# Ledger of designs, part 22: VH-VL binders against q0atu2

Target 1, 119 residues: q0atu2
Amino acid sequence: MLDKKARIRTSREYRNVFEKGKRLSGRFLIIYYVENALDNNRFGFITNKKIGMAVIRNRIKRQLRAIVREYQGQVKNKHDIVLVARAGIGKSSFEGMEKDYIAIMKKAGLFARNANKID

## First folded at step 13 (VH-VL)

Design zb6
Fold by OpenDDE, look of step 14:
Structure zb6 (fold): chain C 119 residues (1-119), chain A 119 residues (1-119), chain B 106 residues (1-106)
Amino acid sequence: as target 1 above (119 residues)
Amino acid sequence: QVQLVQSGAEVKKPGSSVKVSCKASGYTFTSNYMHWVRQAPGQGLEWIGYINPSTGYTRYNQKFKDKATITADESTNTAYMELSSLRSEDTAVYYCARTDEWYGYMDVWGQGTLVTVSS
Amino acid sequence: DIQMTQSPSTLSASVGDRVTITCSASSSIGYMHWYQQKPGKAPKLLIYDTSYLESGVPARFSGSGSGTEFTLTISSLQPDDFATYYCQQFDSYPLTFGQGTKVEVK
């Protein structure tokens, strides 16, 4: 699991990202991102009932957290990033989710220049 | 059941103001964003703006920045939209619509409020 | 602003017909939402996230597309389907709708 300090935890923090951040849509994900005043990145995860039952939603969140953790060290610092799972993600493989995450993060320019697991 | 009930039709003179209300029921008012959309007679849909009822944060279509003021009263589960300096071209049906903030589809709509501006 | 153009603006069809409505976005977007509106009524969410039917929507409705081109299809038009349909994007502000496609009786 992501370190507590690497997680967006409060409603206010989530809303701040939504209201003041930028957004980009991928195949299965939408990311909202905004610069923060911290020395670390924070990640949030959003799912809704349209994705599926609680078991499915929890699986998706677990998978997304795993993906984010894997590439965490390659993300530009000082960002709050919220991953919003779209309806189709429930039918996606883990690899598909990972590919989508990488693609959308690249498009957002959120990976560091020296990232080595992206290409 | 989730429901949005708007105030009744209005007939106004040019230069006057009108305030339309939208009362929410069947869900936690502060858990969703409330949007306003207008539809001129025989025309399409046009987004005006939204409000976060929990914080009062608003975002406007630049076109309506000086025309519409959106507010919300959490104590009454009611969103408001005030239109100022009314002109004939402001004649339209105005809708309130609920969104899940992250997903952007409007799944519940008010019944609409006709605002007629005529001399 | 992202402009969305629907085609056609008006469509005359008969019950049982296959109907296809297209929505073209001026920029690439992730997902398209579709609404159905009948005269004197508020819009109703029909399809969300490009291809998912809102609860209660008949299976004869479907959506597809990506990038800048999206489509709404009615496999077999029913009397209850005569209405105006709108596409909508949420990728950037201001939120925008297509100009609408009126599906009327032939």
Scores: ipSAE 0.755, ipTM 0.924, lowest interface PAE 0.7, mean pLDDT 95
Fold by ESMFold2, look of step 14:
Structure zb6 (fold): chain C 119 residues (1-119), chain A 119 residues (1-119), chain B 106 residues (1-106)
Amino acid sequence: as target 1 above (119 residues)
Amino acid sequence: QVQLVQSGAEVKKPGSSVKVSCKASGYTFTSNYMHWVRQAPGQGLEWIGYINPSTGYTRYNQKFKDKATITADESTNTAYMELSSLRSEDTAVYYCARTDEWYGYMDVWGQGTLVTVSS
Amino acid sequence: DIQMTQSPSTLSASVGDRVTITCSASSSIGYMHWYQQKPGKAPKLLIYDTSYLESGVPARFSGSGSGTEFTLTISSLQPDDFATYYCQQFDSYPLTFGQGTKVEVK
């Protein structure tokens, strides 16, 4: 449910994040991130066969997309961000993945501080 | 079958150069990064650098930036490493190894190429 | 650069022994990979992402750890396990290996 402009779509775009980006490891995820030349963010998602069968990998990608969509309004613009599922992610809960994502994004300094003070 | 086959042993004089080859088969050559690792006699493993075979993008351990040049030929599925200005301390076994793109472990290794530098 | 120090450098053991090899990183890292190397052969991937066995690796091998301290354990050493073992990180550049631990007979 990320729209087209918020997705990393091509192999070249993915490899740029790997080659030029910074990385941080969490419990279930690794993120790679790099500034882009756009006014918006783009997100990508990586699994491999060591994580499990295709149905498991597709479930994980769907869950990660949902998490990213939920918090995308808090992310600093102009970044390409790739979420890489670690081998243990298949045993995690959705809430576990979500907490891990929040922690990593804070550690990377990618969550923007809101300018409006609203309760 | 995934396989990396390296060129044969070389004996070189100080001041010369050598070019080691690593021919890949059993997978799409441009889908993985190719790394080079050296092992001096009786010593441990030391990372030299990698290449993205689809674009020619390279990254080096700073220690080897002026010693090694890594290239790839997509048409022959072969990666190369050239060592210049050889000295006796360059005597080592040189391995090529591929990684899973995003995860950073070396799942397939070449058999190694012994380069001996002596008068 | 992240330095990786393995302990011990050499380990004398008998078939049936429980063998423990540690790898200490100079700064915190997210995961560790382990390789086995027999004389005259290339390294072989043994454990990836700290604790996961590569296909075909016997269950007597296990890995654990976090932060700066990681461990490879062989629960009951077999003759095929006499080899040199290396830890490896790629959490930051450059990719680095530990100096190796040689597991030898007796």
Scores: ipSAE 0.617, ipTM 0.877, lowest interface PAE 1.7, mean pLDDT 90

## First folded at step 14 (VH-VL)

Design ec1
Fold by OpenDDE, fold request of step 18:
Structure ec1 (fold): chain C 119 residues (1-119), chain A 119 residues (1-119), chain B 110 residues (1-110)
Amino acid sequence: as target 1 above (119 residues)
Amino acid sequence: EVQLVESGGGLVQPGGSLRLSCAASGFTLSSYGMNWVRQAPGKGLEWVSIIYEGGYTDYASWAKGRFTISRDNSKNTLYLQMNSLRAEDTAVYYCARGSEYEPYYFDLWGQGTLVTVSS
Amino acid sequence: AYDMTQSPSTLSASVGDRVTITCQASQSIDSYLAWYQQKPGKAPKLLIHKASSLESGVPSRFKGSGSGTEFTLTISSLQPDDFATYYCQQYDNYGYPELTFGGGTKVEIK
């Protein structure tokens, strides 16, 4: 699990990202991202009812957290990043989600210059 | 003064190649998602390609393999390499800047450059 | 790609008229729709994004509305400067489906 300080937790924090951040879309994910005034990144996750039942939403959320943790050390610091799962993500494999995440992060240019990106 | 200026259009034979340029002024194009959009004579608008802030590129399905989008940050210039040109590629080609918040709608356009593919 | 269907293709109106243009998406695109104005020999101009957000400098007589699959652009009182072709554009998803434009609506003088 992500450290507490690495998590977006409050509604106000989420609203700030949605209102002031940039939006990028992938096949299975949408990300909103904005610079923060901290020394670390914070991540938020949104899985709504369009994805499916609660057990599915929770599963997807766990998978997305795992992906974020895997690449966390390669992401530029000082960003708040919210991942919004799209309706079709429930039919995607873990690898498909990971590929989509990497692509979106590349679009945003959020990987560090020395990051070992998967191409 | 913010501006985009396309160049490189002209007459080319079927099967030929052409490279279009789009010079940006008043802003740094690498900070935005930059797009190419074309318009056949008397027809509607058609999205061609995008290069994101992070340098990631993507294309319309019909454009993949024949068109290549790129940029030179030192020259603040966007490019579109077009190969294996066909008569149906005849169009005015616009470079268009994606919004600061979302690169998928376009808040700044050049005046376009005409590409005519004919024997 | 999502199909965007505009109606009508051509619209004849007089100065002062209320004009309504419709854009229909083949699938729900939430509110991710933009409207552009294009005059002959000129590049398109962005009028509205996110279905209803008016761009800076665009007259308030332009109004965008709708969500899901049905969208409308309304000009409350048509002005001489408004005779042009209008395009809607969806940007719900980049990739598959691709960014797509409607076929356009030409607003001409009656």
Scores: ipSAE 0.827, ipTM 0.933, lowest interface PAE 0.5, mean pLDDT 94
Fold by OpenDDE, look of step 14:
Structure ec1 (fold): chain C 119 residues (1-119), chain A 119 residues (1-119), chain B 110 residues (1-110)
Amino acid sequence: as target 1 above (119 residues)
Amino acid sequence: EVQLVESGGGLVQPGGSLRLSCAASGFTLSSYGMNWVRQAPGKGLEWVSIIYEGGYTDYASWAKGRFTISRDNSKNTLYLQMNSLRAEDTAVYYCARGSEYEPYYFDLWGQGTLVTVSS
Amino acid sequence: AYDMTQSPSTLSASVGDRVTITCQASQSIDSYLAWYQQKPGKAPKLLIHKASSLESGVPSRFKGSGSGTEFTLTISSLQPDDFATYYCQQYDNYGYPELTFGGGTKVEIK
């Protein structure tokens, strides 16, 4: 699991990202991202009821956290990033989610120049 | 003063190639998602391509393979390389800036450059 | 790609009239819809984004509403400067953007 310092936890923190951040859409994910004043990145995850039952939503959230954790070291610092799962994500594979995440992060230009796992 | 200025339009024969340019001033082009949108004479608007802040590119299904969007950050200029041009590609081509918050709707437009494909 | 259908294609109105333009999406796009105004020989101008958010400098007589698949642009009291062609544009796209515009609605003088 992501370190507590790497997590968006408060409603105010989420609100700030939604109000001041940029939005990019993927096939299965929407990301909101904004620069923060910290030395680390923070990630938030949102799974709505339209995704499915609680067990599904929790699975998706766990998978997204795993993906984010895997690529965390390759993401530019000083960003708050919220991942919003889209309705179709419940039918996607883990690899599909990962591919979508990578694509969105590339669109955002959030990967560091020396990133190795994004090709 | 923030503006976009297209250039490079003109008359070209079917099967020919043309490269359009869009010079941005008053803002950093690479900090935004930039788009090309075209409009055939007397017709509606049609999205062509986008280059995201991160440099990732997407295209309309009909444009993929024939059109290439790119940018030169040092010149703060957007480009559209058009190959294998057809009569139906005749249109005014606009460069359009994606909004600050998301690149998918366009808050700044150039005045367009006319491309005429005719034998 | 999502199909966007505007209606009517053309409408004739007089200064002071209430004008309503509709835009229908083939699939739900939530509130990810923009409206543009275009005058002859000019580039389009963004009026509204996110279905109802008015851009800075746009007169308050312009109002966007709707969500899901049905959207409307309303001009409460048509002014001479408002005779133009209006386009809706969806930007939901599921991350593979084929950003699509409606066919346009030409608002002309009656």
Scores: ipSAE 0.804, ipTM 0.931, lowest interface PAE 0.6, mean pLDDT 94
Fold by ESMFold2, fold request of step 18:
Structure ec1 (fold): chain C 119 residues (1-119), chain A 119 residues (1-119), chain B 110 residues (1-110)
Amino acid sequence: as target 1 above (119 residues)
Amino acid sequence: EVQLVESGGGLVQPGGSLRLSCAASGFTLSSYGMNWVRQAPGKGLEWVSIIYEGGYTDYASWAKGRFTISRDNSKNTLYLQMNSLRAEDTAVYYCARGSEYEPYYFDLWGQGTLVTVSS
Amino acid sequence: AYDMTQSPSTLSASVGDRVTITCQASQSIDSYLAWYQQKPGKAPKLLIHKASSLESGVPSRFKGSGSGTEFTLTISSLQPDDFATYYCQQYDNYGYPELTFGGGTKVEIK
């Protein structure tokens, strides 16, 4: 699970990202991002009912959190980042979501190093 | 002064190659999605390609494989390498800056450079 | 992937007229549509983004509206500076952008 400090929690925090942030789109995700005044990143996750039943939406959120957690060490700090799941994401594979996340984050320039290099 | 200035257009034979340049001043080019858009004489606007903040690229389907967008951040300059040119590529080529929030609509344009492909 | 149909292709108008230009998308683009003005020999100028958001410095006589598939640009009282060609542009995409412009509307003096 992502650390509580690394979560966007309030509607004010979400609204700031949507109103002030940059937006990039992928096949399954839209990512909004903006610099914050903290020393860390914060992540938010949005699913709507058009994606599917609650059990499907909760599975999608869990999978997206796992993807973010896996790559969080590569993300440039001091950003609030919101992942918005698109309609149709419920039929995608975990690998498909992961590739989409990586592609968007690379386009945004949010990875601090080449994501393909071995640590 | 915030501006974009294209250069490198001219007359070229079918099958030939040409490299266009776009010098940015008054802003950091790598902080924006940067685009090429063309306009054939007497015709409308057609998107060609984008380079994102992170350095990754996308192309219109007809341009992929023949055209290459790139940038040199140390010179604050955008490029378009155009290969295997055809008469249909005759157009004014504009460089265009994506907005602060989304790279897909263009709030700053250069004056354009004319490319004529003719034997 | 989106076809953009813009109408009319040409219109004639007088100073002071109300002018309406229509842009139709082949499928929903939500509100991800921009409007540009272009004068002969010049680059396009952004007027409106996200269907209705006026760019800084654009006169308030310009108004964008619509969502989904149908969009309009209205000039409430045409001025001499407004005789130009206008383009709509969709910018909705699903990871592989295919940014598409309408065919243009030339606004001519009557």
Scores: ipSAE 0.714, ipTM 0.883, lowest interface PAE 1.0, mean pLDDT 90
Fold by ESMFold2, look of step 17:
Structure ec1 (fold): chain C 119 residues (1-119), chain A 119 residues (1-119), chain B 110 residues (1-110)
Amino acid sequence: as target 1 above (119 residues)
Amino acid sequence: EVQLVESGGGLVQPGGSLRLSCAASGFTLSSYGMNWVRQAPGKGLEWVSIIYEGGYTDYASWAKGRFTISRDNSKNTLYLQMNSLRAEDTAVYYCARGSEYEPYYFDLWGQGTLVTVSS
Amino acid sequence: AYDMTQSPSTLSASVGDRVTITCQASQSIDSYLAWYQQKPGKAPKLLIHKASSLESGVPSRFKGSGSGTEFTLTISSLQPDDFATYYCQQYDNYGYPELTFGGGTKVEIK
């Protein structure tokens, strides 16, 4: 994310998550996730042209990064996680995206034991 | 061997309650999305409910409020509590394991247990 | 939610026949479709996931195809073990699943 070590960077890294990982969908987001061999988590973000113009896609990407940063300390380590924005996400609010992310991560079991209340 | 075995079916009067059990062996139940699916006599398949790896649940709209899915990880057992039963709930109830990649299609099924709701 | 229309509802065929079963979704489900086989008195068995991905141990005579709204299960040369009822199932969703099955296609011996 902020740190280069917390980012999924290469096409091969993204492909590994899509091919080997689990998939779970929400209202505005889809996550793909897989265990990695590192000591840390890595995050990737996909915004498709079907979402809207570049200004909108870049805003959504920034908002998703901010959401991930807010909760990253609660995420179980050693996972590569890709967030894929769904076509309808451009009509969502920041709060809507945040609630969707929390719900998906809870269902996936990716929040660590002893984490603060998420909702 | 990898197996799911349902139990607890039987004859119950309308308005009654029944709890179904599904014992898992050969795999850890909490590592998968676990589902209930039913089949009325001579009819097709109908999804009932899921419990996700993270312990959160979803229900078919007709089941919400009457049926409760749960699990006991120490016993490796899935449950379905059914309340306010109606004649239309008469069916074989299957326990079904979500796939390794997505919890929404089912790669392992139990033998089913028959629930009959009749006077 | 998504309606799944499966056709035909019944089909009579002989060993060696090419059999085709169609499943239509009321809205696009991309490729998020599974096929199941069910024999009398037994639980369903997963054949295919994601429209065309064959499950381990399923004979290569089974082939799934399609995307969007129309999907096909084909058995290239029907065997005695293939007389059963077949169900399609959609699993695309927007965070609140309403997983729906088609009505089934019973494949009977002619």
Scores: ipSAE 0.717, ipTM 0.890, lowest interface PAE 1.0, mean pLDDT 91
Fold by ESMFold2, fold request of step 18:
Structure ec1 (fold): chain C 119 residues (1-119), chain A 119 residues (1-119), chain B 110 residues (1-110)
Amino acid sequence: as target 1 above (119 residues)
Amino acid sequence: EVQLVESGGGLVQPGGSLRLSCAASGFTLSSYGMNWVRQAPGKGLEWVSIIYEGGYTDYASWAKGRFTISRDNSKNTLYLQMNSLRAEDTAVYYCARGSEYEPYYFDLWGQGTLVTVSS
Amino acid sequence: AYDMTQSPSTLSASVGDRVTITCQASQSIDSYLAWYQQKPGKAPKLLIHKASSLESGVPSRFKGSGSGTEFTLTISSLQPDDFATYYCQQYDNYGYPELTFGGGTKVEIK
């Protein structure tokens, strides 16, 4: 993540998102999200061993972080958001993960800013 | 007080078009994934389409290209435009609200409106 | 799309009976299954989500169980209000939902 304020860090914070948040599924990702009491967003990333080898899991996490960073300016503030990688994600391209993230975030209504301002 | 009321059903010739409406009261329609589900006479339930909180849509494969889900948030109303109607589209059409946590199971239903497609 | 096989299609029972309805998915749906009750001329009513989570206001005699491919709805002591048709519904998906219902189980008085 870019900075410490934008991270979900504790087990309790993760559990709150999973138990109280909304859930939407894509081809490669599941996204859980809930309003928080902060003035900013926080992101969390979950991969598990069923996804593949450690090298693959680390690559997936790096790619997901890069995707979130690229679009973070469009995300409505005051949300805790957890990206959960699905088992099939190891065979995806970066573009495939990116399209999946965008589609889910649009369905959730979490993008607030005009995409035409992104270069 | 919380309810969904469908309208716009009736008799239509094959190849014709019809627009169904669903008026929501007691809650804000755009805060939920909203769905259409149909039931042919004497038969089971069949999912038709969803419009998400963010305004994006998905369709059952058989409905894609012929049916269009939409909403007017200022009127708190959901619509289903049905084109190129066939006899097999004869059914009661229900408006259904997705749950608070996931839009894919339905915790509030209208009483339905009958669409009959006949020679 | 996932096939949902619901059995039996019809059952006859008396007030006080234990009733069991089964639903099988053609592929694992984890626990993403809902149960609905529908009475003649009425809209469906959600009873259970996530296989076993009872909706508010639903009597405790209704119990959902199962995961993966096999799911069960049990009514522990059938009441007059329970004569209805019951549907299971899967809601697992991979970004392009095709939400599928079982064929229904009509519970009628013997």
Scores: ipSAE 0.690, ipTM 0.876, lowest interface PAE 1.1, mean pLDDT 90

